# VH-VL binders against Holliday junction branch migration complex subunit RuvA (ruvA), part 27

Target 1, 202 residues: Holliday junction branch migration complex subunit RuvA (ruvA), of Salinibacter ruber (q2s5c8)
Amino acid sequence: MIDYVSGTLVDKTTDSALVDVNGLGYRVHVPTSTYKRLPDTDEEVTLHTYHYLREDDESLYGFATKAERTVFETMTGVSRVGPKLALSALSAMTPTELRDHVMEGDKSRLTQISGVGTKTADRLIVELRDRLADLDVLEDTSPLSGGSDARAEARADALEALTELGLSKADAERSIRQVLRDNAGIQSADELVRRALKADQE
Key: E = the ipSAE of ESMFold2; O = the ipSAE of OpenDDE; V2 = 0.75 times the mean of E and O plus 0.25 times the DockQ between their complexes.

## First folded at step 17 (VH-VL; framework fv_tocilizumab)

Design d3 (from d1 with heavy chain S57K; at its last fold request DockQ between E and O 0.71; V2 from the best seeds 0.82)
Fold by OpenDDE, fold request of step 18:
Structure d3 (fold): chain C 202 residues (1-202), chain A 125 residues (1-125), chain B 107 residues (1-107)
Amino acid sequence: as target 1 above (202 residues)
Amino acid sequence: QVQLQESGPGLVRPSQTLSLTCTVSGYSISSDYYWSWVRQPPGRGLEWIGYIYYRGKTTYNPSLKSRVTMLRDTSKNQFSLRLSSVTAADTAVYYCARDDYYYEGGDYYDAFDIWGQGSLVTVSS
Amino acid sequence: DIQMTQSPSSLSASVGDRVTITCRASQSISSWLNWYQQKPGKAPKLLIYAASSLQSGVPSRFSGSGSGTDFTFTISSLQPEDIATYYCQQHYDYPLTFGQGTKVEIK
């Protein structure tokens, strides 16, 4: 359903990202591995997402790589594996590591996952061994930032300029964010500043 | 409605093998769940013996592993417990139970939700 | 093995009283804790799963709380039909283990 979310990173916690997409904010649960790869707030970001839908639970999960999403989907597709467990697994180890530990039946490694005891480890081995065996778990190390270095520099410069003009850092950031929501293609600090000031006057 | 019923001899001689069968009705044991055995000596607490997964894998309590064998007969929708070399210490009410699971807060948690009525097995000469 | 220790081993209370039973695990079991009620001559009955979730059909006077190593089971208003032995049980590690039980009687 929702296969990716691309927009401006508005906020991040150790286990979630808030991404603004044309005025809509999506709170996305992320594993620690993805959290560590998130850009700074107000930067562009693209996450591979899985929309987990149950009668009693609806949540969006996001990942830096397609491999992570695929593993998440594979895990949550088996009996007695929920999204929290899957997320914890991906926080504790890479898709490759998870595959290898499952294939080897290494309960000692699997129990390092938060909330995983020996029974759950055993279940993961039984349920996922065949499913992970042929899975392409090649990691993508490309940056999550959707913007160019030029855009990042432009934002930084614009922020500095606006603060020098007397705006608080928070207000400057808000204004820049608003401008970029309306015009995501802007890569000029001058243009950002110009539009931010105009928006502030309205 | 899913029901479990234990069956087998109520008396076993020392050093012999205790054999019990759990008959499941209303659900196929090959479809889902862990199918478990739990025992309770008279006036004492509960001890998990082991279970057989719906996929066929067995797991036993390490304290009993050397003496325990669990099998299933999918055609009869039954699973069985064999406990060899019994002593008086093995005198207990034996329960078969279904190990079900529940979704809470993004995780699944397991519990024994359906039990048989239990079968008393006495080890005596 | 994970040891489950209940307190108290037995208690006597009056109808309508609040009853509290504690269960301690020898190591963290997250929320993999269940509570069972066993009446004399009967099989255990699941009351609480996942430490705090009430099993379907179980009266709301029963509740559970806790995570990690310390858990609490509560009967908000003890009823005559609640005379039983209560067990906590961990489903985290093999072997699955039960507490020693708490016998609840009515004065």
Scores: ipSAE 0.909, ipTM 0.962, lowest interface PAE 0.5, mean pLDDT 93
Fold by ESMFold2, fold request of step 18:
Structure d3 (fold): chain C 202 residues (1-202), chain A 125 residues (1-125), chain B 107 residues (1-107)
Amino acid sequence: as target 1 above (202 residues)
Amino acid sequence: QVQLQESGPGLVRPSQTLSLTCTVSGYSISSDYYWSWVRQPPGRGLEWIGYIYYRGKTTYNPSLKSRVTMLRDTSKNQFSLRLSSVTAADTAVYYCARDDYYYEGGDYYDAFDIWGQGSLVTVSS
Amino acid sequence: DIQMTQSPSSLSASVGDRVTITCRASQSISSWLNWYQQKPGKAPKLLIYAASSLQSGVPSRFSGSGSGTDFTFTISSLQPEDIATYYCQQHYDYPLTFGQGTKVEIK
């Protein structure tokens, strides 16, 4: 039900993120792999989330990728597999690695997951083999940082500057799109304006 | 309520096969859980023999693996233990037990929550 | 195999005494430690699972603690009906193993 959380990162620990979404603070539990990709506090972040509900437990879990969330959901839907175990698995290995170890029946690799003994490893193989076989485990490796705000601000400032310099809004937008197509990494309004003016002269 | 009851011969001759059946009432053995055998020699501690998972996979104590077979009959809701080539060392009370699970602190933990009454099997000529 | 070393092997205590039994695993088992009570001629009965969680219907005078390799079982106020042998048991690695037991008697 809560499919993602996007907002300002207020606080982080090795296993959680507090994300402010327009005045609502969401405490989101995350695997180590997602923690390592979190930006600094006060920066923007988006997490794919899963709302774990039981009669006696309610928590929000978050992931850097949809593949991680899908694996978490698949694992927690299996008998005798809880969210703490699922997070430990995703902290220890990628969705692809987990799927491959389960398909291969590799108990020695699965016991490397924190809190997983040989009995639990055996159960993971038995319960997950058919559920992970065709699952989409492709990972989105995009950065989680809030750098997209800087690009949006630079574009807005550049558009304002170009229209103040006499270009129509349509011409300014076209020039900016062309510059960004050729130079996707530009985050400075000054550089964007300068290149847009050169492109317009051609 | 779930109940487990062991049955089988109380006396087995050396070198023969010990055979016991656990009848489960109040729950289908193919629906969930591990279904287990544990034994206790007279005056001694407990030894896990093995279990069968509800999905059908068996796992045995390595010390007994060469002599042990466990099977289930889902139509009678029973699971069985066969131990070949027995000696006096195999004299024990044999228990069947359910391996259940509990949610605690974000994880599941396993335990033997329901036991049969036990069946003494004596290996003697 | 994970060896479970239980101590003491036996003890005698008075009604109302605090009784403590320890259990040490030869390797870390996290919190995958159970405690069972066995009265003479009876099957074992689960008292504590997950090292510290009380099974339904078990009196609150029973408790457990510990994680990793060192575990403790406590009867806060021993009662006459608590005469039994107590076993710890790890549920982490195959083969599943029990401690050798602690026989508790009233003096």
Scores: ipSAE 0.788, ipTM 0.914, lowest interface PAE 0.7, mean pLDDT 88
ESMFold2, look of step 17: ipSAE 0.728; ipTM 0.891
ESMFold2 (binder alone), look of step 17: mean pLDDT 94; pTM 0.958
OpenDDE, look of step 17: ipSAE 0.880; ipTM 0.943
ESMFold2, fold request of step 18: ipSAE 0.696, 0.717; ipTM 0.870, 0.878
ESMFold2 (binder alone), fold request of step 18: mean pLDDT 94, 94, 94; pTM 0.961, 0.961, 0.960
OpenDDE, fold request of step 18: ipSAE 0.909, 0.909; ipTM 0.962, 0.961

Design d4 (from d1 with heavy chain S57H; at its last fold request DockQ between E and O 0.81; V2 from the best seeds 0.83)
Fold by ESMFold2, fold request of step 18:
Parts: sequence; C-alpha cells; structure tokens
Structure d4 (fold): chain C 202 residues (1-202), chain A 125 residues (1-125), chain B 107 residues (1-107)
Amino acid sequence: as target 1 above (202 residues)
Amino acid sequence: QVQLQESGPGLVRPSQTLSLTCTVSGYSISSDYYWSWVRQPPGRGLEWIGYIYYRGHTTYNPSLKSRVTMLRDTSKNQFSLRLSSVTAADTAVYYCARDDYYYEGGDYYDAFDIWGQGSLVTVSS
Amino acid sequence: DIQMTQSPSSLSASVGDRVTITCRASQSISSWLNWYQQKPGKAPKLLIYAASSLQSGVPSRFSGSGSGTDFTFTISSLQPEDIATYYCQQHYDYPLTFGQGTKVEIK
C-alpha cells in the first residue's frame, strides 16, 4: 500500500527515520545502510517503503534503494522470516552478497548476521535459495531514483543559476526557501528558478 | 487438535537398530514446522536427536549423526527414527515433538510446543 | 555446542514462596531461550518461549527474563502443582541443547 514516503526528516535513530509528509509523521524502520544515507534533520528525504501488516503488528520499513526493498519483500514472504531478521541481513550485507551467500550455502557468513544462529542460517538457505536465484536485483541498470536527491540537486542548481543571474546568495536562498514553502514537491531547477525570479520581482 | 504418538519396540538388543515411529494426527507433516526427536535417559536430562523440516530436509545432532536416520511417510503422516549399533547408553525415553514458531517484536522464535507421551526403549542383552 | 547451565540443580521451597531459577548459555543466544516444565512420568510442557513470552494457558505466576547469556525463570508464588523439573533450552545453534534441569520440591 505505501510504496514510498517523501517529506521532511524530523528525527532519526540508528534504525528509524521520522518523516513528516505534510503534517503526517511516518516512523520508518531502516537498515543501517539506509540510516547512513539519511540527510540531516529538517532536510528532504525519500525512502522506498514496504508496509508490513499482520493481525498483531503494523510497521513501515524503508530503504535507500529498490534492490534493498526487493530483498526485504522476498525475505519476509518466506516462512519463519520476519522483518527484523530481514533488516539485520540488509544491515550486515548488500543484496548481492546475501544472494551469493545463500546460493553457496555459506552458513559461516550468514551467522554473522545479528541474531542469526546456525538453525536460522540453515533456514535462510533452505527457504531463500530458489527465491533469490531468480531475483533480478543485479541486472537493474536504471539509476536508483531518489526524490530527496533530486530535490537537493534542484535546489543547488537553482541557487547557482540565480546567483549567475545576478541575485545575491542571500536573496537567492530566501527566494528558493519561499517557493519551496509553498511548493515542497518541486524537483526541477528550471521551475524553481522561474518561480524564485517571479517572487523576487514582486 | 494436533497430537503426536510414538510407537515401536520397547526392548532392543545391543548392536541392533532402534526403530521408532511418530504418528501425527490433526495436521499434515508436509505443511509446516520441524518434526523432531528428543530423548531422555532414565534420571537424566533431555537430548535433541534431530528433525525433519516440512520441506524434507534433515538435521541431526553431530554426536549421533553417524548412527541416525530419520525418514517420513507423508501418506501415513508419520516420521521415523532409526538409531543403529545401539548400546546401553541409548536406553532412554524417546519423544517426538513439534518445533513451532512464534512472532514476537518483528522476529520469529522457535520452541517445542507439542510432545508425544514418550516411549521407553531399553537396550539390554 | 552451546552449553546451558542451570542453577540450582535442585531446591525445596514452601507453598507461596518466590522461586528463581537461572540459566546461563556458554555463548550468546540472543532471546532464543525456552523454559519447559516436566512432571514425573510426563513429557515436557512448554511454559515460556523467546525468553519472556508466556505460552497460552500457562498461569501468570510463571515468568522469564534475560537475553544474551543470562536468563531467569521465576514462579512468583509456588503452588503444590508446580512440583516438577524445569529445563531451559536454546533454539539458536545446532545441536539444540537443554540445561541439566532444576528439580523443584515442596518442603
């Protein structure tokens, strides 16, 4: 149901991000690899998400890359594999490394995942081998999409363009901040420049 | 309701093969879970022997691995234990048990939730 | 192999007493620790799974705590029907192993 969240990063911990989406705060559980990619508080962020639902549990999980989300979804669709184990795996190794260790039956590497003993390592191998063999995460040649990255690039490009057009850095920053306050979703530098110039002239 | 019941000879001679069958009622052993054998020598503690996963894979206690074979007959909903070359040290109550799982705080945890009544097997000359 | 060491090996207590049994794993097992009750001549009965979660139908006087290597099982008010041997058991590494047991008797 919820494929991504895009908004302002309000708070972060080593395993979660609180993202404000126009007044709704979503707490998103993340692996360490995604935590390390989070921006500073008050900056824009977009996370690929998976909405995990059970009768007795509802949580939102988030990832910097689609490959990580795909592995998470594949893992949690397997008997006796929960979201915490899936997050631990993605915190310990990349999607490619996980697939390779499962294909090779490498229990020694799998037991390095936090909370994974030899019984769980065997279960991962037995349950995931046929599911990860066909996983196409390595062959995705499309650039990873990231709305927070696109917005950050658009803001930087707009600032550069406005200063090249003769605005002071302070005036350009103020104008861009004002435009984004009214239109937080803009991802085009050209649109930001156009609106900032119009707002500055008024 | 799921029930497990051990059956087999109560007396086995040294060097022979101990054979036990666990009959499961109320659930198909090929649908889920690990299906396990655990033994308890008289007056002593419990020792895990091994299990069959519902997908058919087996794992045995390394201390017994060279002498243990576990099989299942899904048409009779049974799984069995063979222990070869027995000695007096193999005298024990043998239990079959279901290895179930529980969701807690985002993870699954395993435990033996259903046990058979136990079958005493004595190894004596 | 992960060794599970219980303390004490036996104890006697009065009805109504609080009983505490400890279990130590020789290496970390996270929270993969179960407690079983076994009455003479009967199969073990699961009381607690995941270190602290009570099995359905088990009285609330039973509880468990701990993680890593040190675990505790408590009967808050001992009853006559609690006379049994109690076992901890780790479900983390092969071979799956049990503690040696703690025999609980009424004085």
Scores: ipSAE 0.775, ipTM 0.907, lowest interface PAE 0.8, mean pLDDT 88
Fold by OpenDDE, fold request of step 18:
Formats: C-alpha cells, structure tokens, sequence
Structure d4 (fold): chain C 202 residues (1-202), chain A 125 residues (1-125), chain B 107 residues (1-107)
C-alpha cells in the first residue's frame, strides 16, 4: 500500500497536509504532533503514511515518525477503534505515553483524548495492552527533513546502551525523551547516553 | 438473524437473589460485542445494569455493583444476571441486549441494537 | 454520572405534525448519543445512533442532530404508529444512562 508520500508541501491545515508528488496532489490527515513539525509551504516534505481502506471509507493518514504510524496501525487494527480516534490519541500524547497509560490502566489520562469516555478508555486498555507491549520502538524524534535517519539511529543506539547499563526500556526512553526536550539538536548516541544518565541521577 | 431471549423466575422474595439468563441465537457471544442487561421498573425509565464483554470481563453500574454478578456460558451461548438482596425497588422488566457498534465519520459508536422481549421480575413476599 | 435530561416529558400532536424532542447531557458526550423508541409492552428499538445516523430499516421521517451536550430528535411527519415513549441514551461514560423519556401521543 502507500507507505510514504514525498514531495512539495502545497498546503497545510491543523489536521491535514497537501503534498504534490510530480503533479499529483495527496491530501493526508495528520495528527497535531505532525502538523507542528511540517515545513513551510513550497518546501519538501516526507510523511510516513497509512492507507486506511474500508468498504465505505478510504483515506490517507500521515505521520512524522514511523513509530506514530505503527501505533496508528496497531490501534486501528483492533475492534471499535477508528482512524479518527487513533489520530486524536496521537494528537494528545506520544506513542510512549499512550503505551504507558494503557499498560498502567490509567483511564484518567486516556479520557483526555478527544472523544474518549470511560467506556472507550476501558476498551483501549483491554484491546491494546498486549499489542502495544509488543512494539519495540515507540518514539522517533527524527525531523521530517533528511536528518531524521541520524537522529533515529542515535536514539536507537542510546536506548540500547542505556538498557545494557541496567535501565528498563521504559526508563531509558523516558530519560532520552527528557534529554531531547532540553536539547533537540543532539545527534550523538554518546551524548544522549551521557545526558540521560545525568538526568536520571537528578 | 440474531435473537435474544430472557428466561428465569418472574417472582423473587425479598432478600433473595434474582437470577436471569439470556439465550442468544444466531451469533456466538464469544465472538464479539458487549452483552448487556437493562431494566425498567413499571411506568418508569430505563436503567443500565452492566455488561459482559465477549472477551469475558464485566462492568457494572456503580449503583448496583455490590449486588450484581454477570456470567457467561459459552457452551450454551448464554449470559446471565444475578442480583442479590433484592427489594421491591428491584421490581422491573429486565432486558438483555446486544451492544453493537457502527462506523461513522472515522469513529465507531456503540448502541443497543438488538433486545430481548424482556422478562418481568416481581419482588414480593 | 452523566445525567440525560429530555424535553418535553410528554407531548401531543396531530398526524402529519413535526415533532421535536431535545436531550441535554450534563457534560460533553461528543456524538455518543442514541435514540430509542419504546411502544407499550415492547422492548426499546434503536432509531438513531451516533447522534444523527439512521438505523437500518427505520423510516426516514426520523432524524437526529447535535453534538457535545445538546441533541435533538425529530419526527418530520408524525404517524399514528409513532405513538410511543422516546429515550435518549449516552454511551460515553459509565454508567451508561438514559433520559427520562418523552411520551408522544396523537391528538
């Protein structure tokens, strides 16, 4: 199916991107997190996409990271979870946050997602707990521009290093995320590890 | 065609346990959906009691939680309601219903689409 | 608990009249609202789901609208067979709750 769209950003709204690919325009639904990372119009952009195909609905969804797409796919793969709900979830929280809340059974956090009441929160916990736990990487801070691979690799390496040092995967991810929030320009695994360890000690 | 049918005693004494069974035909209760109980006192509105999910977990109305137990028998394709320590206030028509879902505008929404005919249970000494 | 308040509690109208019932939720329920018709001695029947979607097999004279806290149910042309009590119901939060009902009669 359509796994990515790469071209010129022609237009953007808070919930969509229009990308021109050699004269063909693709309207792609995006979460708020991806919208915030979109370049200016007339600039090049690459989105990781999921082609949602049902009998009565065909739409294209796009994400800044592969992790977001994977979570979207995982969510929409379970019963009674539509693409709008999945998009809302990714707009409200990161893939890691979603996983954590689901794993902890935190309905209070899940109900902060637009359109999610306690029944839906309960369903998300029941249906997604095991599926999200099986996902290896849930965070990718790579920019939509060409530098994304280096950051992704650095993050992956840092995660591996921290886990080898005895941190749980969840703690390692949390520490890395905190470091990147403080300094998004870090592209070195060594620097990520160094700062993550320091942050964990504070 | 999916059909639901309530069965059980129509009379229960105070302080005893009300017990009803819903028999489902045309669909396996272990395949999908929330299987719910709703009651209606004579001349009054509707009250949701709770459900048993097709995966087996239950959720009850907090107002009745301490007295309600829902079970399922997949071999018989039935799910049941037990309400303990009944009083006159528990006199009602009891319905079993299927909680189905519908796709609209990118979301799924739930509704009670199939109901049993209802079973009157009177609490009296 | 989410309280569902219907208005009016009862109404009488003539055949062919437009009938409107309102339902208000005590908090936002998005579009997680259903409308049911209940005739005397019968189980409720689903008419509208997701606030505005018509259930299969239901006549087109029935409709629903609204989102958030305020919802409307409409019968465009009341028929004799429409004599019943109508209920709104939220499927958003536990416990699931119903409105108190609106009894519709023919003059």
Amino acid sequence: as target 1 above (202 residues)
Amino acid sequence: QVQLQESGPGLVRPSQTLSLTCTVSGYSISSDYYWSWVRQPPGRGLEWIGYIYYRGHTTYNPSLKSRVTMLRDTSKNQFSLRLSSVTAADTAVYYCARDDYYYEGGDYYDAFDIWGQGSLVTVSS
Amino acid sequence: DIQMTQSPSSLSASVGDRVTITCRASQSISSWLNWYQQKPGKAPKLLIYAASSLQSGVPSRFSGSGSGTDFTFTISSLQPEDIATYYCQQHYDYPLTFGQGTKVEIK
Scores: ipSAE 0.911, ipTM 0.962, lowest interface PAE 0.5, mean pLDDT 93
ESMFold2, look of step 17: ipSAE 0.752; ipTM 0.894
ESMFold2 (binder alone), look of step 17: mean pLDDT 94; pTM 0.961
OpenDDE, look of step 17: ipSAE 0.886; ipTM 0.949
ESMFold2, fold request of step 18: ipSAE 0.770, 0.737; ipTM 0.903, 0.891
ESMFold2 (binder alone), fold request of step 18: mean pLDDT 95, 95, 95; pTM 0.964, 0.964, 0.963
OpenDDE, fold request of step 18: ipSAE 0.904, 0.911; ipTM 0.961, 0.961

Design d5 (from d1 with heavy chain E104K; at its last look DockQ between E and O 0.65; V2 from the best seeds 0.75)
Fold by ESMFold2, look of step 17:
Structure d5 (fold): chain C 202 residues (1-202), chain A 125 residues (1-125), chain B 107 residues (1-107)
Amino acid sequence: as target 1 above (202 residues)
Amino acid sequence: QVQLQESGPGLVRPSQTLSLTCTVSGYSISSDYYWSWVRQPPGRGLEWIGYIYYRGSTTYNPSLKSRVTMLRDTSKNQFSLRLSSVTAADTAVYYCARDDYYYKGGDYYDAFDIWGQGSLVTVSS
Amino acid sequence: DIQMTQSPSSLSASVGDRVTITCRASQSISSWLNWYQQKPGKAPKLLIYAASSLQSGVPSRFSGSGSGTDFTFTISSLQPEDIATYYCQQHYDYPLTFGQGTKVEIK
């Protein structure tokens, strides 16, 4: 089971990363959202991975955040949902957007995912509604290039605090997203909570 | 082996309800797959009517949606088609079919892999 | 609705001939295209799924190709038992739709 790879980024394309781990090169398939967060070549990178294995297919998938990997794992654990579909979904939208569209039954948005027709969109809604409702997903929770650990920790701490203060996970995530949309650089959990509580009341 | 068999009246009067049952043997209809009805007017092509998913949800051809209902009886391992307000245009061979899926290149693709023998239903005064 | 247009509507060929049938979708269906064989008086039989993948137990003389909107079905060497009507079918969008069929006969 390969749960993560951490090493030197030796090559990247729009849908893959080659990571050198002490002389072993791992080619991992990544969604566009993870590609956009990869550092420059020759810099250190850590990707959360999922080793997809079946009789006639073996591939390693990699993600900038645990939220993305959790969504990928949740999707591929559903009957008739393969890793290419899951990767396409994460390339087209954030974990939170995907959950929201599934919960709302927004078939028209889901069909905008590459390779997804109305039959597949309908199945995503039917199969994922229960499995995504209680997933703990957040936007931009993982640092890829370092220097952002404090922000990721602040966001996680703020989510926990808001949930303990009585907000649903969905409301807390929405409020944090709104605050960060306006103030992307906040590194204090106390400040995030304070602003999120004000945003939630309005 | 999995087998599908249609049953029901071969003659239905106009404006009445066409009712057909598909009996499935060798597999439980609540375990997996979409279970579908497809019809073929004599000498013509095939028309998909709708599915019932193993979880219970249904999807119907929009051209028939106002007149079609599909149900299942899991204790008898059967799924049924009810088509109301029939006319002569509904005369066809009716097939039930299993909608299976196949892994290829990271995705799953669907196809009708097992069909019943078909049942001709004539709508006539 | 996605219309599936097959060409030709019928053909006659000799045993051993290569037979080609085309299917055109009114919009892209990626590779969600199936081919069925229907012999007179019988139910359709799945031959090819996902545009080009051969169903288990189907002879290798049958093949399919294409993606997007243009698809081709080929019988590399026609046999007497291949007399049938062949249908393409898209499994991408509701309603699921079939081509009008191509009747293949031996001359």
Scores: ipSAE 0.677, ipTM 0.854, lowest interface PAE 1.4, mean pLDDT 88
Fold by OpenDDE, look of step 17:
Structure d5 (fold): chain C 202 residues (1-202), chain A 125 residues (1-125), chain B 107 residues (1-107)
Amino acid sequence: as target 1 above (202 residues)
Amino acid sequence: QVQLQESGPGLVRPSQTLSLTCTVSGYSISSDYYWSWVRQPPGRGLEWIGYIYYRGSTTYNPSLKSRVTMLRDTSKNQFSLRLSSVTAADTAVYYCARDDYYYKGGDYYDAFDIWGQGSLVTVSS
Amino acid sequence: DIQMTQSPSSLSASVGDRVTITCRASQSISSWLNWYQQKPGKAPKLLIYAASSLQSGVPSRFSGSGSGTDFTFTISSLQPEDIATYYCQQHYDYPLTFGQGTKVEIK
């Protein structure tokens, strides 16, 4: 299974991230909590992922923390809990908050999750109480940025330089991405700019 | 094929307890689903009475909660409804039903997909 | 309680006609809405689940749409065997509730 995706963030929406991994783009569904933690486009990112595979549905879900992924897996492992519900739950509250509300049987808080009525809240309490109680670690402070600060800085500087040279932001970003796909080890803005300009001329 | 069948007395006296049993065949009631009771007064609409969850928990309509008791006998693969202190207003066709679920767009949605044929219970002196 | 209001309470149409029934919930129920057909002396039959999904074995002339509070049930071409009372039903909150029903007859 795909347990993580690490690469360049190409695009992001409120509920998804597009990550380029050596020329292959992965669209990953993310909760709002993860979205808020995503870096800017063209920066390096690492997502903890769960490959949701069913007979009629295949999707990739990604999270900022292992705790979120674990909770997602735990939730989707119970009857009548789909990935969308699990994602909504993690968007509405932290893993710790979810555990606490479930343990306390707090339907009023659980129904604040989008699409969750009292029946679903009741089901979540019944099905997840024991499972969530067994989880030891529900907090993770790991950053999403998988790249070195130096590389991120180099990208930013290269982007600025290329735009100052007259390239559109979009073109500059595209060129930088292409260069990094071909040469993942580059950590110098000057080298990025040099190669990007060359690539744009070809 | 999963089938549900209601059984019990068709006549109950006022203030007495209505008792019905639903026999399920083709599926174990302890394996999955919400096992439900729904009633319909003659010429009227449908009213949900309550659930027995496959895990054993019960949930009742608040309007009937004080008078309703649902039990299950897993050995017989049956679940039952008791409604106490009945009045003429409790005259209805009583249905047992299975609450199944369906996957759509990343969520599961619930519906009553299998019903018993229904059992008429008349409350009369 | 979530109130389910159907419209109309009854209708009469000709064979082949398009029939539309609406159901309004007193609060948002997302897509937790089902449609049932009930013929005289019979138990309800599930036709549509999750607002718009056709139950297996149900003719394609039946359809459902909507989300949130407003839902629509449609028979694209009414057939004689479609004479029945139709009910919407929300599965979102306790207590589960049904619409009052729509009686469909043929002229």
Scores: ipSAE 0.889, ipTM 0.947, lowest interface PAE 0.5, mean pLDDT 93
ESMFold2 (binder alone), look of step 17: mean pLDDT 94; pTM 0.958

